# VHH binders against Fructose-bisphosphate aldolase 1 (cfxA): the designs that were tried, part 36

Target 1, 359 residues: Fructose-bisphosphate aldolase 1 (cfxA), of Cereibacter sphaeroides (Rhodobacter sphaeroides) (p27995)
Amino acid sequence: MALITLRQLLDHAAERLQGYGVPAFNINNMEQGLAILAAARACDAPVIASRGARSYAGDIMLRHIVEALAEMYPQIPICLHQDHGNNEATCLSAIRHGFTSVMMDGSLQADMKTVASYDYNVDITRRVTDAAHWVGASVEGELGVLGSLEKGEAEAEDGSGAEGKLDHSQMLTDPDQAVEFVQATRVDALAIAMGTSHGAYKFSRKPDGEILAMRVIEEIHARLPATHLVMHGSSSVAARLQDLINAHGADMPQTYGVPVEEIERGIRHGVRKVNIDTDCRMALTGQFRKVAMESPKEFDARKFMIPAMKEMEALVRDRFERFGTAGNASKITVIPMDDMAKRYASGALDPAVATAKAA
Below, E stands for the ipSAE of ESMFold2; O stands for the ipSAE of OpenDDE; V2 stands for 0.75 times the mean of E and O plus 0.25 times the DockQ between their complexes.

## First folded at step 17 (VHH; framework vhh_rezetamig_d1)

Design s6 (from q4 with N62Y; at its last look DockQ between E and O 0.53; V2 from the best seeds 0.00; counts 0 for: pae E 4.1 > 2)
Fold by OpenDDE, look of step 17:
Structure s6 (fold): chain B 359 residues (1-359), chain A 121 residues (1-121)
Amino acid sequence: as target 1 above (359 residues)
Amino acid sequence: QLQLQESGPGLVKPSETLSLTCTVSGGSISSRSYYWGWIRQPPGKGLEWIGHIYRTGSTYYYPSLENRVTISVDTSKNQFSLKLSSVTAADTAVYYCARNPEYYEGYFDYRGQGTLVTVSS
């Protein structure tokens, strides 16, 4: 089965009577892939397989992992997505290697550390979008900088993260600017900055509206009702997982992530893609640690990874169910990228912007 | 306050179907946040997860029981039910209905008081 593009998947998600969200899970190895697809098969869910750490497995290995998964699970639409591309070359390289979707993170310069200007972001994102659409690949853009509103700082993930102190204005996507950005770039999805950050230590307390600005999503959705919004750094970092880890040899400080209820709120307001990585990491390593502690004589890696995969599978299923992703894989017909390219060329997929009623 | 209450026969004959209902009060089973499940504890044994159901009707059953277990949900009554077919003496246990905030068979935040079901001729 052909891999599906992000735009196709998110369009489907948006068109349902009750729009749903699709979690984007990072895949770095075979075991993660198997866990994700096992969950997907079990609950009939489409999959966004996201690559974050380019240097871990490499493009070739990851491509082949996903191809293998696609062959093993032909009934499951899989979107192979490049997360946080830093420039045109990176994005196009991904497409060359079979990625059906790429994120151009123009919120940062190519060094993935320096906050970029709006003009920089628009220009580079537009170039990537144009090139990607020529071949039918989807593009996610990012407006605003991911970071903690509490700390005024970003957390780096896989080498991507703003350095230094950030203003709230930088860490919150401006709704009006979002409209302009989408029009100018024609991205297929827009990552929103609303106070989330990468990693496990997102919040110092249970988040409220002061530290997680879900209102920003709502406001943007009101202006861009047809634009697929993306929540980054949206692991929930459940207490259970923290306990699992800490009970088995770790010393993880108490922390808080994005409540699943808030993600669901986002989904009700145009969020169609939800990036989740930390939760999966915690699930895997929690069980891994458990085996290590409880079976000190065990040396077969499979005996560690089997329960780890099971834990991750459970987490993934949970998200598929709660986000409404479950039950939709069988409803999706994958359109070849060449046909998508034709649709882009025709203008059929151009952004629709709600005309601001002149107050 | 959320309350779960098991109801059903306390005695079932071998080969028959065990049927229990859980009535939920103080909360809605239509919530997106929870799974609704069944757990049992045979005499002298630990807790055994049976399965759970999501508001959408999606179910998970413990593999060893998968062929005999049916869990259903009635959102209109704020209830969910367990059917276990072809029971034997090994199915004698205290049965609990439970709420799970995650897709995790070993985790629940609320459960009923439990009801003893004895399989006997």
Scores: ipSAE 0.218, ipTM 0.672, lowest interface PAE 2.8, mean pLDDT 92
Fold by ESMFold2, look of step 17:
Structure s6 (fold): chain B 359 residues (1-359), chain A 121 residues (1-121)
Amino acid sequence: as target 1 above (359 residues)
Amino acid sequence: QLQLQESGPGLVKPSETLSLTCTVSGGSISSRSYYWGWIRQPPGKGLEWIGHIYRTGSTYYYPSLENRVTISVDTSKNQFSLKLSSVTAADTAVYYCARNPEYYEGYFDYRGQGTLVTVSS
């Protein structure tokens, strides 16, 4: 079965009466892939399998892991996505290795640490979209820099992210620029910056109300109703998983993620892809640690990993259900990349900007 | 205001099936934000989670009960149900239906008044 492109998958997510969101899960190893696909089969859910900014297994290994998963689960559409590409060579190399979707993160320079200018971002992102669309691959762009509104500091995602202090305006996507950016670059999806941090250390206190700049999401969607928005750094960071890890030999500071209700609100207003990594890593690590401490004579890695995979599977099922992803895999017929390329060439997938007319 | 009300027989014979229904008012079990579940309190013991269900029918059950428990939803009636098969005296408890904002056990933000179910010959 052919892998699905991000553009086709997110178009499908948007065409329902209310729309749904698709969680994008980082896959670092076979066990994560197995847990994710077991949950996807149980929920009849399509999958976005992501390679993070700093590759752990590499593109070749991940492609073959995903091919094996597609053989095991032929009814489940899988999008293979490269996250936070630092230049056009990285993005094109991923496409050459069989990725159906790439992100060009032009909000940073190639070092993935220095904030880039708007003109740099437009230029490098347009070069990637031009090349990717010739072969039918999807492109995600980013406008804005990830960071914590609470602390006013830049944050790294998997080794990628600005360093130092940021203005609040640097941490939020400017809606006017978003319209210009999408028109100039023709990205299929736009990652929006709304003050959400990457990793386990997102917020220093429990959210009492709105911490996200939700108005940014709503404004961009109103202007770009056909552009699919992406939330980065949006794991909920379940308290139970932090407690599980800390009960079994870790000493992690308590932190809080984005409440699931806020993610669901984002989905109602045009968010279609939601990056999930931290919760999955905590689920695996927490159960692994629990077995290690409770069974000190055990040395068989499978005895640690089987419970770890079950904990991750339970988490992944929840995200498929709450985001409305569940029930949709069987409704999708994958469009080959060559046919997607024809759709791009025809102009059918060009950006659209909504206008309000006077009454 | 959200209200949860248990209903069903208060006496069940050993080896038979315990069957309860929860009627939800002042809220919707079609909400994407919540799971709907059952907990119980045996005499002299603390609360025990039995399981819960999402509006789509997706279930999570306590492992030791998994082979005897079935939780179902009827979104058109705003109701969900518990069936616990092959009961013994150990299943005598006050049974509560409850709402859980999380997929995992151990947290419930609303529950019913409870109904005593006695397993006795």
Scores: ipSAE 0.319, ipTM 0.734, lowest interface PAE 4.1, mean pLDDT 85
ESMFold2 (binder alone), look of step 17: mean pLDDT 86; pTM 0.876

## First folded at step 18 (VHH; framework vhh_rezetamig_d1)

Design t1 (from s3 with F108Y; at its last fold request DockQ between E and O 0.68; V2 from the best seeds 0.00; counts 0 for: pae E 2.9 > 2)
Fold by OpenDDE, look of step 18:
Order: structure tokens, then C-alpha cells, then sequence
Structure t1 (fold): chain B 359 residues (1-359), chain A 121 residues (1-121)
């Protein structure tokens, strides 16, 4: 089965009577892939397989892992997505290596540290979008800078994160600007900054509207009802997983992530892609540590990874169910990228924006 | 206040199917937040997770019982049920229905009072 584009998948998610969200899980190795696809098969869920800005296994290896998974699970649509591309070359390289979707993160300059101007973001994202659409690949853009509203700082993940102090105006996507951005760039999905950050230490307390600005999602959705919104840094960092890890040799400080209920709220307001990485990491390493502690004589890596995979699979299944992803894989017929290219060329996929209500 | 109540026969013959129903009050099994499951405690043994079901009908079973266990949900009645086929004396236990706030085996925030099911000729 051909890999599915992000645009097709998210269109499907949006077109359902009750729209659903699709979790985007990072895949760095075979075990993660197997856990995700096992869950996907169990839940009849489509998959977004995401690769971060920095490569752990490399483009070739990841491509082949996903190809193998696609062969093993031909009934499951898989979107291979490049997360947080920093420039045109990175994005196009991903497409060359079989990625059906790329994120151009123009919220930062190419160094992935310096906050970029709006004009920079528009220009580079537009260029990537134009090039990607020529070959039918989907593009996610980002407006606003991911970071903690509490700290006024971003967390670095895989080399990506703004340095220095940030103003709230930088860390919250402007709804009006979002309209302009989508029109100018024609991105297929828009990542929103609303107080989330990468990693496990997103919030110092259970988040409320002051530090997790879900209202921003709602406001943007009102203006861009047809635009697929993306929540980044949206692991929930469950207390149970923290306890699992800490009970088995770790010393994680207490932390809080994005409540699943809030993600569900987002999904009700146009969120169609939800990036989740930390939760998967915690699931894997928690069980890995457990095995290490409880079986000190064990040396077969498989004995560590099997429980780890099971824990991750459970988490993935939960998200498929909670986000409404479950039950949708069988409803999707994958459109080849060449045909997607034709759709882009025809203008059929051009952004539609709501007319501003005259104040 | 959430309440879970087990119901069904307390005696089952060997090779027959154990059947229990859990009636939920004070909350909806159609909630997106929770899974609904079954656990049991054989005499002199610890608690054993059997499985759980989500509002959509998606199930997850203990691998040791997977071939014999069926859990179903009836949202119209706010009930979910357990069927355990081909029972033996080893299946004698106090059975509990429970609510799980996570997709995780063995963790429940609420459970019923339990019902003893004895497998005997």
C-alpha cells in the first residue's frame, strides 16, 4: 500500500461527522514502529509516523522501517512525516527519501534557535509548500514559538527550540495573523503555539487556561474552520508513567503535560494532528527500567523491549481511542502522491478562510 | 456517586460459561475517559486482571485468558458484561467489575463489591 499524505489523512479526519484527531508518534526504531502498528491494527487506526529534526537512525533506515511496516500492515494507512524541518533542503531531502509530508518550521531560523520574523516564516514556508505540492507532498507550517508561558522560555528538543526569553506575544499564535499566514503559504496544516513545549516538563502544575491557552485554538478555528490545526508538545505525561519510571531507578521531578481532555477539546475545535513523543518515551523506558531492576541477570535485549513495546502499544491504543482515530483506517483509500499533485495543481486544495465578521 | 454492581450466578459447572454483568450507576459507560473492566481474586491468591472494554467496544484481555474471555458493553443499559468459557475449578474467584481511568491493566479507581463465583459439579 502506498503511503498516505498528511493532507488526505487530515481531510478525512475533518470530514467525519464527528471530526477526529490523529496522533503523530515519533518513530526512531523497529520496536516503536511495531508497537504503533500493532495498536493501529487493533484499533483500525491510521498512523502518522513522525521523524524529528535530528535523525537517530537516519532517513534511509527510517524509510525502510516504515516501508516494512507498510508491507506488514497493508490495511493501515501510514503517513511518513518529517517533523520540524529547518529549511528547504531538509524538507526536500525528506520528500526525496519517501516522506509524504514535511513540516517547515519557519517560526525559527534555520539554526532552530533564533526566533524568525513573520516575513521570514511566510517566505520559507511558501517556498517549501510550493515545491512539495508540485509532487503531491503535504506541508505543515508553524506560526508562533513553542514554549512555556510560565517561564517565558522554550524547551529544546532534538536541537530545536528558541533560545532566550520569549514574550507571550511570540508564544501565542495570533489568530488574525494565522489567517494571513495560511493564505500566503497555503500550508496543509498549521501548528499552533499555545503554551505547549517539547519534553516532559511542560508545566509546573496542572495546566489551566493561563498556561495552556486552548482559547487560541478555538479562536483560530473560528477564523480558519477548514484549516487543519496541529498541537505540538502534547504528551500528557501521566502520573502513572512518572511513578513507573521513578519506582525503577529514575529521579524525574514531578511534572505535568497536556491533559487528554484538553486535547479532546482541541479536536472539537479543528485540531487534526497531535504530536506525541514524550509519552511514548516514558512508556518504553519505564518498562525497560522495570525489567532492568527486577531482572538484574537478564541480558537479552528482547526481554527488555517486549514489555516496553507492550506499554507503548497500550498508550498508543488509548490515544487512538480517545482522539477518535480508531475505526477509520478501513475507511480510507490512499491517494497516490501523483494524484495529490494534480489536486494541488487544480486549486482544489487551496485554503478556505472564513470571512471576517464585520466588527 | 459512581457505583458498580456485579450480578450473575454464583455457581457454574465445569466446562460451562461463566457470565456476569456489571451495572453502572452515577456515571456513564459512554464516557471517553474511562475503560470498564473485570478483575478476579481466587481464594488465597492475588488479584488478577481479566480485561477491559472501551465505550466503542474495543477490548483488551489478559493474554492468559484471551481465548476464553469476552467482554461486551451495552451503553443503552449502562452495563458491561463478562463471559468466561470452559471454566474449571481454577476459575473459582471473587469477581469484580471496575473502572479504569487509563488504558492500563491492573489499575482501577472504582470497583464493585465483588461476587463469588464457584466452579463446581
Amino acid sequence: as target 1 above (359 residues)
Amino acid sequence: QLQLQESGPGLVKPSETLSLTCTVSGGSISSRTYYWGWIRQPPGKGLEWIGHIYRTGSTYYNPSLENRVTISVDTSKNQFSLKLSSVTAADTAVYYCARNPEYYEGYYDYRGQGTLVTVSS
Scores: ipSAE 0.706, ipTM 0.873, lowest interface PAE 0.9, mean pLDDT 94
Fold by ESMFold2, look of step 18:
Structure t1 (fold): chain B 359 residues (1-359), chain A 121 residues (1-121)
Amino acid sequence: as target 1 above (359 residues)
Amino acid sequence: QLQLQESGPGLVKPSETLSLTCTVSGGSISSRTYYWGWIRQPPGKGLEWIGHIYRTGSTYYNPSLENRVTISVDTSKNQFSLKLSSVTAADTAVYYCARNPEYYEGYYDYRGQGTLVTVSS
């Protein structure tokens, strides 16, 4: 019942005839885990189960939740990923607890709020990568700061993210720096800044390639065709979820997330991991509110959570289908961490960089 | 120009199976972006979602009809179909096939002209 590493999973995603993306879902409780794995079984899809910068359940509980899920669904490869690590200790502690993948977010200082320098980011990320690869764990890094290009601002979510006013150059990953960063740090995956933001209130209008700076993804992929790109802040904030919540006691103004067709465009150009949390939390909360309002005498928590899990399962199935993840779980044989460590030590997994093409 | 055309019998006897086909032209049912679905409008009532299907065969159905509904896709013929079993007079409606850019009901960007199906002896 070995968990799959992020590197193995994303390599598999990139090597298919038409590459696919893998949604990464935050798991805060058993019910989210059950909904995600039910969808994964139905779609034959591998899973990235993520812990945010601060875990609701903590590392030990989440590890055991995921181990239980792996036992219940032995046919489904599960990558256990720690998201937005603030320092080496956080990342290495997660690996010690059995996480097969960690993110060192050196785009921010350890407070997870102050924008860090490029040199800081390279240094701390390289230290995590060196240590993680010795034991076969994968590392995701981040270059650039998550924030809305439309508003010039960022919001924190799940214990991570700059808040307040940002400069445009901070919110877009520079392709030249991306090449240097990958070579210097040897990250397995690179989260890029392209105009997305955390939180439920992402955009004041439906974003397109202009507002999302999709050209950043395309240019980086052209230079780093073998490097797996990661989208953060990628929830769609679907109108259905807003309507569900507002019909049942909330007053959320209309807002927009990243359209799924823009995410699919990113996947065609080298995005392999797509972080999704806001949509899942809105699906759960919306159904919870609906039961509370429509059945005001109901007290059994399961009566609230069963419809919530069903709503989340429907969303998760859609992402597995439209990202091309569906149908791939049965094609994967998990490589144990010790064997991944040998592959890193041999140099077989070292970064590859394409020669820059004339424009 | 995308066109959706319903076809099938306009009269179905009670307890039998209603069967409709939607032929898609000017677009591909193998699109990675869209779901393909069925909605209906009973006489004097609003539109009711029946279900939809993705190119891979993955389906979402209205829970109230789920036990009687089968939606299928045939990518080689660029067609998708509806079967509704054990029909009664309550199933008399205008049936539309539709394209949905979302996985959930109620958001259709194209639909056919509709075909009236009457359940009667």
Scores: ipSAE 0.453, ipTM 0.796, lowest interface PAE 2.7, mean pLDDT 86
ESMFold2 (binder alone), look of step 18: mean pLDDT 86; pTM 0.878
ESMFold2, fold request of step 23: ipSAE 0.408, 0.433, 0.419; ipTM 0.774, 0.791, 0.781
ESMFold2 (binder alone), fold request of step 23: mean pLDDT 86, 86, 87; pTM 0.884, 0.882, 0.887
OpenDDE, fold request of step 23: ipSAE 0.636, 0.017, 0.029; ipTM 0.844, 0.370, 0.455

Design t2 (from s3 with T33V; at its last look DockQ between E and O 0.56; V2 from the best seeds 0.00; counts 0 for: pae E 2.9 > 2)
Fold by ESMFold2, look of step 18:
Parts: structure tokens; C-alpha cells; sequence
Structure t2 (fold): chain B 359 residues (1-359), chain A 121 residues (1-121)
């Protein structure tokens, strides 16, 4: 079965009345894949299955896991996406192994720690888009560095991300630069810096639009209405998940994630892909811990993992519903990558820019 | 001002189906943010979550009740409903409809006045 490209999926998301967002879930093992696809089947939702920045399962294993999931769930379009690529070789290797979408994170140098210049970012990202588009694969780029505006700091996650104190300007995407970047690189989707952070400790209080710099989203979308925006570090860190983990042997301090209401606001203003990882990991770990504590004689790993998968499935189903993803899988006919390549070659997928009125 | 009002029979015979409707005013059941649900309080006991539904018809149910519970939504009437089949005396309780900003049980930021439903021969 042909996997769907990110570009086709997000174009579909943007063309529906009111538009919708698509959660992108990291898959590190079979159990996560099964939970995500069970939820997708229940919700009639297309799926973005992501390989995280580090190589936990690796490209080959993930391709075969997703291939098996596509066989089990032939009615569900699946986009196989490589996240936070550190160089051209990482991105092209993923495409070679069958990924339909890659992210070139040129906001950092190849060490995944050092903030890169704008010129570096444009140059490396354009090289990846040129190659990927020849074969019909989609490319996500990033402009700005992920970090918390509340703390003025970044924290690496899965081996990717700037560390230490950041300037305010490094943590927010410049809308003028976003227009130039999209035109120069031809990315299909753009991850933007708006004050979100990787990791479990996101905020010391419930954030609002000012903390998230939601104005950045709105300004960029007004200028680039056809460019699909991506939110990274977007887990809500629900109180239930913190309570579940702490009731069963953990000692995590209270923290707050991005409220679902603010994610929904971003979706109304051009966000089409929303990365979700922390909540999923907390759901799995919380249920695993619960079984361990409540059944101290249990040693069969399946008895731990089945409830963990059910907790994750419930969370994933909620994200498909709240982001408006639900009900859309049956409305999509997958375009093969060879046909996507023809669309790129024709110029039909070139960037579009809204022009300000002349004074 | 958001208001939730329960309606339906206050007396139900054992083995029959309990049926309640919640009418929402001052707000929209089509909200993208909220679930709409049912909780109950048996005499002298704490609140028990029954389940809730999203505007699309997607449901979450209390596992202890899920085989007997159906929650439905009618967005055109701004209403949602509860059916609880095969009732027994243990199902006698005050039933509340409620709004929940989360997919999981226990939060509920608004609820109705409640309606007593008695299961008796």
C-alpha cells in the first residue's frame, strides 16, 4: 500500500471547511503503533507516524512496523515522517528506506546543539527539498529555536535541541524571515518557534496566548496562508497523566503543558501538524507503573503493556477528535509519491505569498 | 450563562431502561473544547462518573457500566442523553448532566441541578 505524503495530508487538512490539525505521534515500538492505529480506526483518522530525532528503533524497523500497520489497517492513510534530521544524509537515508516525509532541522548545526545562522538553515534545507521533491517526498523545515519564553531556556530532548539560556529573538520566528525562508527553500511545512519547549517540564503555570507568542502564528499565517505550520513541543501534560504516574511510584513536580484550547487556536490560524510525544510516553509509563504497584506478583510483560496501550489509545483518540482529524481518513485517496513528484516538477506546489496592499 | 437541565422519568422498574435528556442553554454542545457527560450519586455515597460524549458522537464510558450505557448527542437540539439498561435498585441515584473539558473522568466544571431516579417495583 502507498503511504501518504505529509504535503498531501496537510493540504487536505487545510482545504476542509474550518480546517483541521493532524497530531504527529512518535512510534518507538510495536505497542505504540498498535495503540495509535486502533485509535485511528475508531476515529476514521489519518495518521502521522514519526521517527524521533534519535534512532531508538531506526528507519528499517519503523518502515516495517508501519508497513505491517498499513496491512492491518488498509483504510487508514499513514504518513511515515522522520523528525529533526540533523543533515542531508539523515534525511535522504530515511527517504531511501521509504519515508514519505522528512524534517531538515537547519535551525541547529549538525551537532543538534549549536544554533545555526539563517543562511546555513536556508542552504541545507533547500538542498534537502530539492532532492526530496524529485522523488515526491515532503519536507518540513524549522525557523527559530525551540525554547520556553517563560524560562528563557531550552532543553534537549531525544538528543536534539539547543541547551542553556536563549535570547528572546532566538525563541520566536520572525514573520518577515518566514516568508523569505519558505520562498527560498520551498518547504512543504514550517515548524515555528513560539515559546514551546521539549521535555516534561514546560511551564511553571498554565500558559496563555502571550506566553506562547500566539501572535507569531497569526502573523505568519496572514503572510503565508498556504504554508502549513507545525507546532513542536505541544503536549498538554494533562493533570490525569501526572497524577497517574505520581500515584504509582514517581515523584514528578507539578507542571503545565500547552492547553488544548491554545493548540485549537493555532489550528484555526494555520497550524496543520501538531507533534505529540510527552503525553503518550506518560500515558504508557503511568499504566505500566499502576500494574506494577497493584499486582506485585505479576511478571508477564503483556499484562503491563495491554493496559498501557489502552491508556495511550484513549489519549490518541482524544487528539484526533479535538484537532478535527477524526472523520477524514475515508475522505482521502492517497496520491503515490511518483505523482507527487510530477506535481512538484510542474510548479503546482510552489509557495504562495499573500501580498500586503500598497500604500 | 451556561445552564444544564436534566429531564426524564423519575421512576423506573427493575430490568428496564433508565432514560434521561440534558438540555444545554447559554452554550453550544458543538464546542470543540468540551465533552458532555453524566455523573450520579447514590444515596449516602460519592459521585460516580458514568461517561461522556464529544460533539462528533465519540464516547468514553466508565468500565463498570459500559455494557449497559449509551450516551447520545443531538447537536441540532443542543441536547445529549443517557440510556442505562437492565437497571436494579443499585442504580437509584441523583443523576447529573455535566460538562468536562477533559477526555478523562472526574473534572466536570459545570453540572445541572440533578434529578432523582428511583428504581423500584
Amino acid sequence: as target 1 above (359 residues)
Amino acid sequence: QLQLQESGPGLVKPSETLSLTCTVSGGSISSRVYYWGWIRQPPGKGLEWIGHIYRTGSTYYNPSLENRVTISVDTSKNQFSLKLSSVTAADTAVYYCARNPEYYEGYFDYRGQGTLVTVSS
Scores: ipSAE 0.436, ipTM 0.793, lowest interface PAE 2.9, mean pLDDT 86
Fold by OpenDDE, look of step 18:
Structure t2 (fold): chain B 359 residues (1-359), chain A 121 residues (1-121)
Amino acid sequence: as target 1 above (359 residues)
Amino acid sequence: QLQLQESGPGLVKPSETLSLTCTVSGGSISSRVYYWGWIRQPPGKGLEWIGHIYRTGSTYYNPSLENRVTISVDTSKNQFSLKLSSVTAADTAVYYCARNPEYYEGYFDYRGQGTLVTVSS
């Protein structure tokens, strides 16, 4: 019943003839967890349960929720992942509380607002990676700053987001620098900046290559074919969900997210982890609003949450299927973290970097 | 141009199994983008979602029909099928095969012309 590390899961995803992606869904409460695992069971899919930088329920509660889920669904590998850690203490605290994976977001300083230097990013990420690997925990790093290429700004979510104007050089991961970063830090996965941002308002129009730079993913993959790449801010923000929400008492402006087909493109080019939060939020709140509007006398929270969970479950199943995650849970035998630690210590998991000449 | 066409018997006896096939042309059911499903409309009633299938064979059914419904896919023939067991008069309806661009019950962007299936002795 051990939780799976990010590294093991993504290795599995990469090793398949047709590599697949794993969506990382934020879990803040029991209902989200249940919806995700119901979908996972239905699709035979492994799960990345992600917690954002700021805690809604707290580390203890989330740990116990995920432990309960693991007990309820023993056949489903679950990776408990700390998203956007801001410093060593945050990352190690997560590991202490049973997280099998942590993200050290060194693209920003510890305040999660100030853009960090490359050297800062390398140093802090390396320290976290060293410490995590000693105990078998996986580490995701981030190179480049997440934000809108249209606006030259980041959107803050859960206290994380660069402040001020950003230029494209800051917002697009440099492929050559990515090679150096992975070698220096030995991260297990690398989050790429290519024009995505957190939240629902990622793009002002259907994105094209000018505002969603999928080419960056492709270029990095060419240089780092063995490195697991991560797409952040990759909710699709479907029109259907917007309509659902707006039809039931909301007034969210029209917006665009990352097209699913572009995510699939990423998966074909080394993306193995896809962060999705906004879509789940929209699914839940859309149905919640619907119940509220259509059943004005209803006061039992369960009557709101059941439809909400069902909508989220459907979304999650869709992503499992589209990303190729479905059908893989049963193929995975979870390696305990202690054994992962031994693998790290032996050098067996050191990054293999094959550099391709820049086109 | 995408076309969906239902085929099968228009008359089924009570307790027997309703069997329909949808033939898809102008598009591939092997696409990663779409789910393929069935909906029905009983006389004087609204549309009811039955279920759908993904190219991988993954299925999702209406809970009210789950124990009686089987949807299958044949990618080699670009077809998918519906079986509904233990039919009663309540299963009399116009049946439509449909394409769903999202994993959402009742949501479809294309559907066939429909075929009437009557359950009668």
Scores: ipSAE 0.385, ipTM 0.737, lowest interface PAE 2.4, mean pLDDT 93
ESMFold2 (binder alone), look of step 18: mean pLDDT 87; pTM 0.890

